# Designs tried in a protein design chat: VHH binders against Fibroin light chain (FIBL). Part 33

Target 1, 244 residues: Fibroin light chain (FIBL), of Bombyx mori (Silk moth) (p21828)
Amino acid sequence: SVTINQYSDNEIPRDIDDGKASSVISRAWDYVDDTDKSIAILNVQEILKDMASQGDYASQASAVAQTAGIIAHLSAGIPGDACAAANVINSYTDGVRSGNFAGFRQSLGPFFGHVGQNLNLINQLVINPGQLRYSVGPALGCAGGGRIYDFEAAWDAILASSDSSFLNEEYCIVKRLYNSRNSQSNNIAAYITAHLLPPVAQVFHQSAGSITDLLRGVGNGNDATGLVANAQRYIAQAASQVHV
Short names: E, the ipSAE of ESMFold2; O, the ipSAE of ESMFold2 at other seeds; V2, 0.75 times the mean of E and O plus 0.25 times the DockQ between their complexes.

## First folded at step 21 (VHH; framework vhh_nb_b201)

Design P_T9 (from N5 with L100Y W104T; at its last look DockQ between E and O 0.03; V2 from the best seeds 0.00; counts 0 for: pae O 8.7 > 2, placed apart)
Fold by ESMFold2 at other seeds, look of step 21:
Structure P_T9 (fold): chain B 244 residues (1-244), chain A 122 residues (1-122)
Amino acid sequence: as target 1 above (244 residues)
Amino acid sequence: QVQLQESGGGLVQAGGSLRLSCAASGFTFDDYGMGWYRQAPGKEREFVALISWRGDTYYADSVKGRFTISRDNAKNTVYLQMNSLKPEDTAVYYCAAGDYIYVTESTEYDYWGQGTQVTVSS
């Protein structure tokens, strides 16, 4: 069996940014309003805005972390790949079936490294928007670009970990992104799915404050290079505590 | 075979209203986003309004507050209510079904209608 790091709400701040998480992500979304994007991504945006307006930290943290990942993917003119996300998803679901999570533990470094590179793109959206239009999103390279992974088993695990009505709605929408012909949509589906795997979600739960600071900085139009570095550091610290 | 059939276009005076309809068949309507696009002579096709399969709506800035998109899943039909019409709204209006909004004229909608002419007189 597997030991998953679990924390009580009493050890974690009860809300993010004095209850302003919804306004933080709303301002951040403005920077990608004029990008081509899937209708399903717009529906995810609305779910995340609703989650960010809830009174509990867990909903706010999930909304902030997912928003950061999605905005990063939208900020590059040419999509990267989903290879790091697909690997962490498949390694996790293999672990659930077998009881052996060694592959999942090995997948976390590359995945969080890729997350960190995406955070750099969020800052560049504000300070060099004309340059990003021509850039390629981060890619690790793998056969198939990470489009195929055990989507249903991953979402079974996600939905089993929470009785949230937001997650049930989100599953339906993310499945449309997963099945899309569009590679940007596929990449976003993989990253949302990976973000929500219970051990990964706990990493973002712990690091959400630093991600919120980053989104606030870039949402206000400020160079946030130091905030990117800080978010990367907190993610790495939280990731080092994963025990499965 | 998939069919998208627009109706409701015509000639109207400035300040007037029209309601466009788009009847869909040949696919699972409830699973698709539906959109309206328009093309004026000498211009590229541009986004007007979209309604997601969940019912969330999105509008171009030029039509916000004047146009309303809606859908009736029981009738497989999407509507565009166009109020306070201006001569600048004159165009062929197209219905589309798919899962993407295109700001850069990248065409990734699965299906398009044949269009209906809207002409707004000064």
Scores: ipSAE 0.012, ipTM 0.361, lowest interface PAE 8.7, mean pLDDT 82
Fold by ESMFold2, look of step 21:
Structure P_T9 (fold): chain B 244 residues (1-244), chain A 122 residues (1-122)
Amino acid sequence: as target 1 above (244 residues)
Amino acid sequence: QVQLQESGGGLVQAGGSLRLSCAASGFTFDDYGMGWYRQAPGKEREFVALISWRGDTYYADSVKGRFTISRDNAKNTVYLQMNSLKPEDTAVYYCAAGDYIYVTESTEYDYWGQGTQVTVSS
């Protein structure tokens, strides 16, 4: 006999765009299969979803910016390096120790230029998913591949700037990525750390709307070429206004 | 042919010291995190100390300040210096090697040694 079944709750799509930052990043994360994520990266993904569901804009902006950065690094099949992130981290921590931030300010342009270029990889999840397997991640080439930097000094500064329990939990997980022997995990640790440096986080606070639009476009399966360009412009504009 | 071979266990009086060694072979030692775990009779295996490939160290609260983990990459060996030993430290001590460094006691490592007995008399 023929049976007509009503949809069960388990068969209804649960990845619905409800306009919230948590929904936007959740749908974007679905483009990266869980087999391409380490356990530590899955734990970061969970923290960022929780941060995106908070009522304050700063938590939402931070979660969106970090999600975009991580997805960009996971989009390539062959890992790149973390040289841009390591440079900005070391320049910042040198500034904190010395009181002289001139080197840090000089590092911002190259760092945000590199971040903006990496956003192109996120769009490739929609446009060219079959070719992404063979793509090479961003690599600037430097001694040590950007895996060696003052991790603890950077996180001392990050945690001193906020009383957020999310940052304490994130520190523990990012330290596992930093200490992994896997180069992709090390790269992600460096980029998360760089994104959370207080002056860098201010740039993403200002540009998060454009990054949210990009992640929404990708999560809906849309070609986001124009949204990438828009996010690059807003990041560059916000970066030009940094004061330390 | 991965091998982790512990040595340096034995019987020691309370307040004494002991140094455990774990010699590693069959993998690229410099790229691995190394850890020490212990198991007392009737208890689950518990975390003692961990050293990352970079040399960052982590300790269980029960041993912090008394135990020191270190590594010698030239000798492919990790050490556990145990000072101010207590009867509660009596256990079989296991060396482990892995990539994901969870300091929770539920973490699974890639490789484990066979263990060495440490007994602390009162």
Scores: ipSAE 0.012, ipTM 0.448, lowest interface PAE 7.6, mean pLDDT 82
ESMFold2 (binder alone), look of step 21: mean pLDDT 84; pTM 0.862

Design P_Y5 (from N5 with L100Y; at its last fold request DockQ between E and O 0.57; V2 from the best seeds 0.00; counts 0 for: pae O 11.0 > 2)
Fold by ESMFold2 at other seeds, fold request of step 25:
Structure P_Y5 (fold): chain B 244 residues (1-244), chain A 122 residues (1-122)
Amino acid sequence: as target 1 above (244 residues)
Amino acid sequence: QVQLQESGGGLVQAGGSLRLSCAASGFTFDDYGMGWYRQAPGKEREFVALISWRGDTYYADSVKGRFTISRDNAKNTVYLQMNSLKPEDTAVYYCAAGDYIYVWESTEYDYWGQGTQVTVSS
């Protein structure tokens, strides 16, 4: 049994950034335009741009949150690992299989802590762009570096929770990243997969406004130190309300 | 020195079966995706089957249900089990190692074998 906090059909959530979520993420992407990226990452970028152009809050929130995470991973010159994401994925899929989500609840703190650390890297694109090649992404350490997890079971749960055509297309592309030899591609695949797990996606759905403010600040070339701290606070607040 | 050595090709009657092997050396086999391609005379080389480094498999529609790709990481070997063979399966079959683009798209593989002839008679 799983219970998540969801908006009711009668709720009318506000559009993110007055319908300009696509512009916000597009400007933020410009800061990583010169990084080495696989074709698959570029294809995900196009999917997220299309999602951000939709009129509904849920599509825009998902596009903003995923974009922030991907940009954070691209901001480090030396990739970290995917261990926090893999732990969330495996503990969630184990919970779905067994009905026991205690392991999943334990995995959330480390995962959202890792997300918060990655948000600091986004601000470095503006403050210290010349230092990007020397920066190292967060690494928690685990067997396999977080490349081994229940990818198909996780995506079964993601696709079952929504009838979005964007998620079906995204699954195909993220599977390429998952199967790549490249560690950056694998880390991004794990992050996107963890991000879209239904109870995790709810956290980002609730914190999307603060993440949008962060991306706008970075996209405008502004020092976003305060916006990072604010996004971290809203993510932590939303994460404390997760119940399964 | 990287080497991919195919074996198991030959002449077989329509409806028959054949198992191709590709022995790999000179790289960390466990980290590579492995694939099979084929080329008939006068035709372009076409994708047949792929197995990723973690074991996910992909097939061309023309062979799905008849061919099975597998790998044995302890022997650094990839296999192609070909059942219900048809004359249209006649080709030189090539083993390849590298990364891949999901489904049908081919990208340049890092390494290729020399090929093994498969001939299916009527």
Scores: ipSAE 0.006, ipTM 0.267, lowest interface PAE 11.0, mean pLDDT 81
Fold by ESMFold2, fold request of step 25:
Structure P_Y5 (fold): chain B 244 residues (1-244), chain A 122 residues (1-122)
Amino acid sequence: as target 1 above (244 residues)
Amino acid sequence: QVQLQESGGGLVQAGGSLRLSCAASGFTFDDYGMGWYRQAPGKEREFVALISWRGDTYYADSVKGRFTISRDNAKNTVYLQMNSLKPEDTAVYYCAAGDYIYVWESTEYDYWGQGTQVTVSS
């Protein structure tokens, strides 16, 4: 995904859109200034680029979906909460311990609704940048704003499902976001953690093509309203097939 | 106004123990990460230990296993229990409050205390 080019001392060219995951997420990240990214967010961005360029399809699908969600969280003028993500995390880990996944199944609707609302925010970076500072991130409402969940049990399950070195490195970075006092960093940590739970990751695996198309449209500066609707539909379809 | 007040420093024999305290006021203590740093004469300030708002801890290699950081949110206080002290632990110890993401970078802390002297003699 890298070409050899001559660059001047005073410029770094934008990645060329070749339709592949690495270029698509790189170009989408251009809509977020580096001054709006913490060091931990920059580290996540780097590991996601590596997953998109060097990983198998599942890693690439994960990188695309995570990029979409992180950019959406960074774009909201007023942060929402992580309650939908925390609920899916806690209900999944409770299900693993107990064998009862009824709570997990009930948590999926609010979580994927939250994801769908975040996809709308991504398109706003392109079509209404002047209005974005007034946007409010999605909020479900709960004690602690979704900062209270079993982070370590969730990551035990995530890492047990894969022998990927990317996920081990990502765990260390996400733990820094989880431990931040900044609510937006906490929201991103919860979102990434929920996203990587094995049944949830399968939803994004199945819908990755539509999310890639959305990010490609946004990265090219296009109004992606139709691509948002399409991604929301594919996510809803994949979520309806979840079996635990 | 924000205040961080260190206490518990002093002179101690090698192999001994001290417990440092840092009492905080003027901000929502429960939301902050807390850290301890030290500076010996002629050296740069160095990281010692940190504890996140959730209670997750991290230690410099030089103190791991000997020092324990803890917090009491009811008293708005962070502690550093220092055991098996060595002459090389002699320094001014500072507490700091900030975001856990940036605890490795001393310039990213929001608040610093005035410091308390710890002197370890042979």
Scores: ipSAE 0.202, ipTM 0.634, lowest interface PAE 5.0, mean pLDDT 84
ESMFold2, look of step 21: ipSAE 0.201; ipTM 0.641
ESMFold2 (binder alone), look of step 21: mean pLDDT 83; pTM 0.857
ESMFold2 at other seeds, look of step 21: ipSAE 0.005; ipTM 0.162
ESMFold2, fold request of step 25: ipSAE 0.005, 0.096; ipTM 0.205, 0.589
ESMFold2 (binder alone), fold request of step 25: mean pLDDT 84, 84, 84; pTM 0.861, 0.864, 0.859
ESMFold2 at other seeds, fold request of step 25: ipSAE 0.006, 0.006; ipTM 0.323, 0.399

Design P_Y50 (from N5 with L50Y; at its last look DockQ between E and O 0.49; V2 from the best seeds 0.00; counts 0 for: pae O 7.7 > 2)
Fold by ESMFold2, look of step 21:
Structure P_Y50 (fold): chain B 244 residues (1-244), chain A 122 residues (1-122)
Amino acid sequence: as target 1 above (244 residues)
Amino acid sequence: QVQLQESGGGLVQAGGSLRLSCAASGFTFDDYGMGWYRQAPGKEREFVAYISWRGDTYYADSVKGRFTISRDNAKNTVYLQMNSLKPEDTAVYYCAAGDLIYVWESTEYDYWGQGTQVTVSS
């Protein structure tokens, strides 16, 4: 007898949710259409999946946190700005130079507030996808819209804090996003850079479990409202304990 | 109306130098990245060099160390200094204005010049 193929040859299968960070990230990325991703974003996506596949929690936590931020920026219908991220970056690098981190500590509230708003936007991608065109990305307002910050000093600090080959490769790709004239590309570069600053990465390391649970819920197509609230709470708690 | 005008091409012997210029008008030059591409007979157009709106530079591996891209925002002009020229550098060189988010792709360039011929004899 003759058997005709039962599945669509043109359908790309989703990764199976096996509970690991790499499958969680991969399934969350499926909500972003590939036609909305630049080659630079696709390269970042590959780096983050590889980081999530490592056996150490720090790599997994970093990959999860960055994925959430990037997806949020790609999903907003009305782009926000990068001012909260740029303020964190500039105040941190100023603190490194001066020894005075008071400005950096003050910048964390607005930044993590915007992270929390972005987590809610990710959930809306699943539960209200047709209304995302009306969603507004978070905006703080500043000269240049957050495109101007000390990118190289920030990445010097990031790379000095780790011997990870993934971070060296990521630096090169994020620098392309930073150098784009496209404001959304610049926003993504700023948020990746801010996420990776050593004391900010500490917050995400401590809260990564709750962010992973959120991305899993979203990746499974579930309403994750309670998981958003939980992630916001853990982030706020970790942010109150930041040490420079 | 946007215009990109290349100049500075010509015939040069191997090992020689040329400086290409591209004068821009009709858009806010300071906000744009600028690139140079080349096309040899029978070949596809290929990336040579790019300078971002911030001034960061990128080069194809085949020209790195020999070519230098620069910009003068006061003159709305981008330059390509071409040193240690080889016969393989023979091509029509095109100036472009846009963005290099997609490495080596031309789809992120909004505007293109008419091209200037560079011929390198052995």
Scores: ipSAE 0.125, ipTM 0.594, lowest interface PAE 5.7, mean pLDDT 83
Fold by ESMFold2 at other seeds, look of step 21:
Structure P_Y50 (fold): chain B 244 residues (1-244), chain A 122 residues (1-122)
Amino acid sequence: as target 1 above (244 residues)
Amino acid sequence: QVQLQESGGGLVQAGGSLRLSCAASGFTFDDYGMGWYRQAPGKEREFVAYISWRGDTYYADSVKGRFTISRDNAKNTVYLQMNSLKPEDTAVYYCAAGDLIYVWESTEYDYWGQGTQVTVSS
């Protein structure tokens, strides 16, 4: 007979498996001016928002990880390269063909190191927005700038490992980015492809909570330095457990 | 300074074949995607075929299986092999350098050729 107001029961915990990831992603994308996005990038943004709106953790985790990588790449005034991504893609596809993944395991340190440096750029959107336009993105340096890798073999592995309907649509759009003459489009294609390689996607699946916290912090206009460090630590922990 | 010059057009009977060429100069050909477009009188210019800088190919449904696009980066040249030609293939064919955009009606093509006439008679 007595009305009990349990205010804590009405406040839903904010995590990525209750549908809140789409709001986090949408607010993070607001930091990237639409004049800095190609048509293909806008289409990727829409796919990632739709993936983040799904009820399953894997879709949400994938959407937040890819969003973080793309926003970081778009944040610098002079784009970095995709050499770490191309190397992990080629090492993985070579491993699939040969059964020997030693090269792939060796490629993970440089790749996740560059992912971590890209996360620092995301925080700069909040704390140094005016100076970021003059910055140079991280670059490893390699022939072709990271545009040379076996795109189709990588996507064969990605699509074979998942029954997500969004991956088929994403493949078509990422293939346009891959085939563009625009180097920024090529870099984004490489980073998306690398993020979706099955063992790499598992790292982001395990670290997605920390990446979501980072995107939420920057989306709210908060200095996210500690959140960057936390995401880097969780990524390193998950990467140490990679199983192929 | 930049030039895209089409050649190989002409008059051909239905069911016949033509091979179009587009010679490029004045830019770094290897870094460009190359496309073929066509325009019939009173109609909008329409996509025919595209080959990316990597060599991946794309075709309009109306030409798929009949037309083949290819490129020779050593000669800075893109080709369109047109087989089983139909009267509805009659148009001016244009070579373009840039990117293909699938989802929205927009283009990142930087350069266009002057066109070559293809006329297919019954």
Scores: ipSAE 0.013, ipTM 0.483, lowest interface PAE 7.7, mean pLDDT 82
ESMFold2 (binder alone), look of step 21: mean pLDDT 87; pTM 0.893

Design P_YL (from N5 with L100Y E105L; at its last look DockQ between E and O 0.04; V2 from the best seeds 0.00; counts 0 for: pae E 13.3 > 2, grease 24.5 > 24.2, placed apart)
Fold by ESMFold2 at other seeds, look of step 21:
Structure P_YL (fold): chain B 244 residues (1-244), chain A 122 residues (1-122)
Amino acid sequence: as target 1 above (244 residues)
Amino acid sequence: QVQLQESGGGLVQAGGSLRLSCAASGFTFDDYGMGWYRQAPGKEREFVALISWRGDTYYADSVKGRFTISRDNAKNTVYLQMNSLKPEDTAVYYCAAGDYIYVWLSTEYDYWGQGTQVTVSS
């Protein structure tokens, strides 16, 4: 059998970590073999690298948080599902249509639990690489595996919240992932879409520093168990402040 | 054994219409994106239309507004309705099955049909 740790450590040179978000995500992306990346994923990787190179905190925070989640999804040996992400997406879009966001607020716990499980998986790249083939992506369980949700309404809301050309380009690529028959691609599309919903994006904006520390620790080859716990704590704290 | 069988090609006058069909067997049709490509003599094979497993459609600029792709999952069949045909639409049309994310790369489809000739005369 094979695992991601079978590859030579002489793979493509990593950027030296100078504390910038671009360097941090570049090193994190190097943990994923190019054979595990579709063309669409490579295009998202380039968008996130460009976002991480911007001078504004919001772009850097978004790039870091998306990178962490995508890498976790690509690392799972057995795909999870998109149910937590689809629920938060549908609950948010229902709230936009109705003015009632109670369902959206209730969907946040399961979604951020899903994110927390992904953060644990990222740390496993360092401490248990031989077990990744048995790793299971987070799965909540629902009809259809969460692959069907109101993708267009969600992206209408995302694009209305920003003038960013990065988001317009990302929409086109994420729509390709959403339309793939590959379940990992569908899960990644749902994760990115849920992540970018304006109230959810604010959670990651507030917690991005802790996620950056986690990716730096993993990128340096260190057991980051304490950094995972810290990132989970900051995410939970920021999520408790969501106001819609 | 996977099979993609095109039908509905033929000779038609400019301005006319034609409907191509592609019947699929040997795989889980509902999970596949389906596409149409065409190749004129001496030219590279080019993208015409794509429909994802979800039903989202994409078209080459040269056919947008004139061609419509659709699918019937109950019949394992994809269709290409071609209206307002022009002599430059003359080509062998190929049905393909694969993943939606490779819409621009004809070499990334898993399965190809043998093609059906469409000839548009003046």
Scores: ipSAE 0.021, ipTM 0.483, lowest interface PAE 7.3, mean pLDDT 82
Fold by ESMFold2, look of step 21:
Structure P_YL (fold): chain B 244 residues (1-244), chain A 122 residues (1-122)
Amino acid sequence: as target 1 above (244 residues)
Amino acid sequence: QVQLQESGGGLVQAGGSLRLSCAASGFTFDDYGMGWYRQAPGKEREFVALISWRGDTYYADSVKGRFTISRDNAKNTVYLQMNSLKPEDTAVYYCAAGDYIYVWLSTEYDYWGQGTQVTVSS
């Protein structure tokens, strides 16, 4: 990988593919088309495709970031856990209640580090497609697997932050994933919820261009190792800008 | 309070047609995939057809080209149009609703109906 130790970019986040992020994420979804998916996951996929077809950057950035996270979770044959997402969700909602976001700020490094590690799984779908069936999905480890967290408080904050009709529809579907008995559905619900927390969404808003480049590289059948490293760098840079 | 109620079964001659209906209540029908399964006496329950919440359809090889699944979200009802029926189609037909569309994961369906008998005479 190439390490870039200095961040000096004061510019607007990298732009997305001229309002055509939908084709990029659709090609990426093809790599997990033969995996087990709940109906609710398919419903999220369709919402994200529609969001990616909108002309505004924010809708496209959200669709790209969520798609990458979901594909990473679907790429492995054995479900991981919801621990990284549940920790950041609970830390954020505790901060909203108390006015003290120190715990949330401490949770960001581990969460975005975990997200960055998971991007490697997306590249593996292209370069080692036959081996992922036997791997364990994204996991951080914690008591209870992270399946229970303050879901409703998190979504109250998410919905209050935007008047997007997509978020209202997505809430209903993600609530089904949260309440499912299936651990993969629970994990995906947690990661979608964490991705959409307002300060986390700002990180992905700023890093979506690099994530789009990664998904495009993967969709073209290319080894995207350098694009993973670049997306990790942009995510880390954007995360350092969060002041809640 | 969740209910799936199948109807439309009965006796038909080989080569005939039947239309099964499954009326749903007590859950948000529009969000669910709907499926049809069948079980003949002494045999395992087998997949027949599935329709996703978006309307994508899937069929067992044994029924492709003869059966059509459809849904009417305004009536909370899923249908199975069965044409060119054979004696081998004789079974109890079950309606199901759930989170998964891949047929080998049928144990992940959240709700099942009571079944309706279809009998095809030679």
Scores: ipSAE 0.000, ipTM 0.168, lowest interface PAE 13.3, mean pLDDT 80
ESMFold2 (binder alone), look of step 21: mean pLDDT 84; pTM 0.862

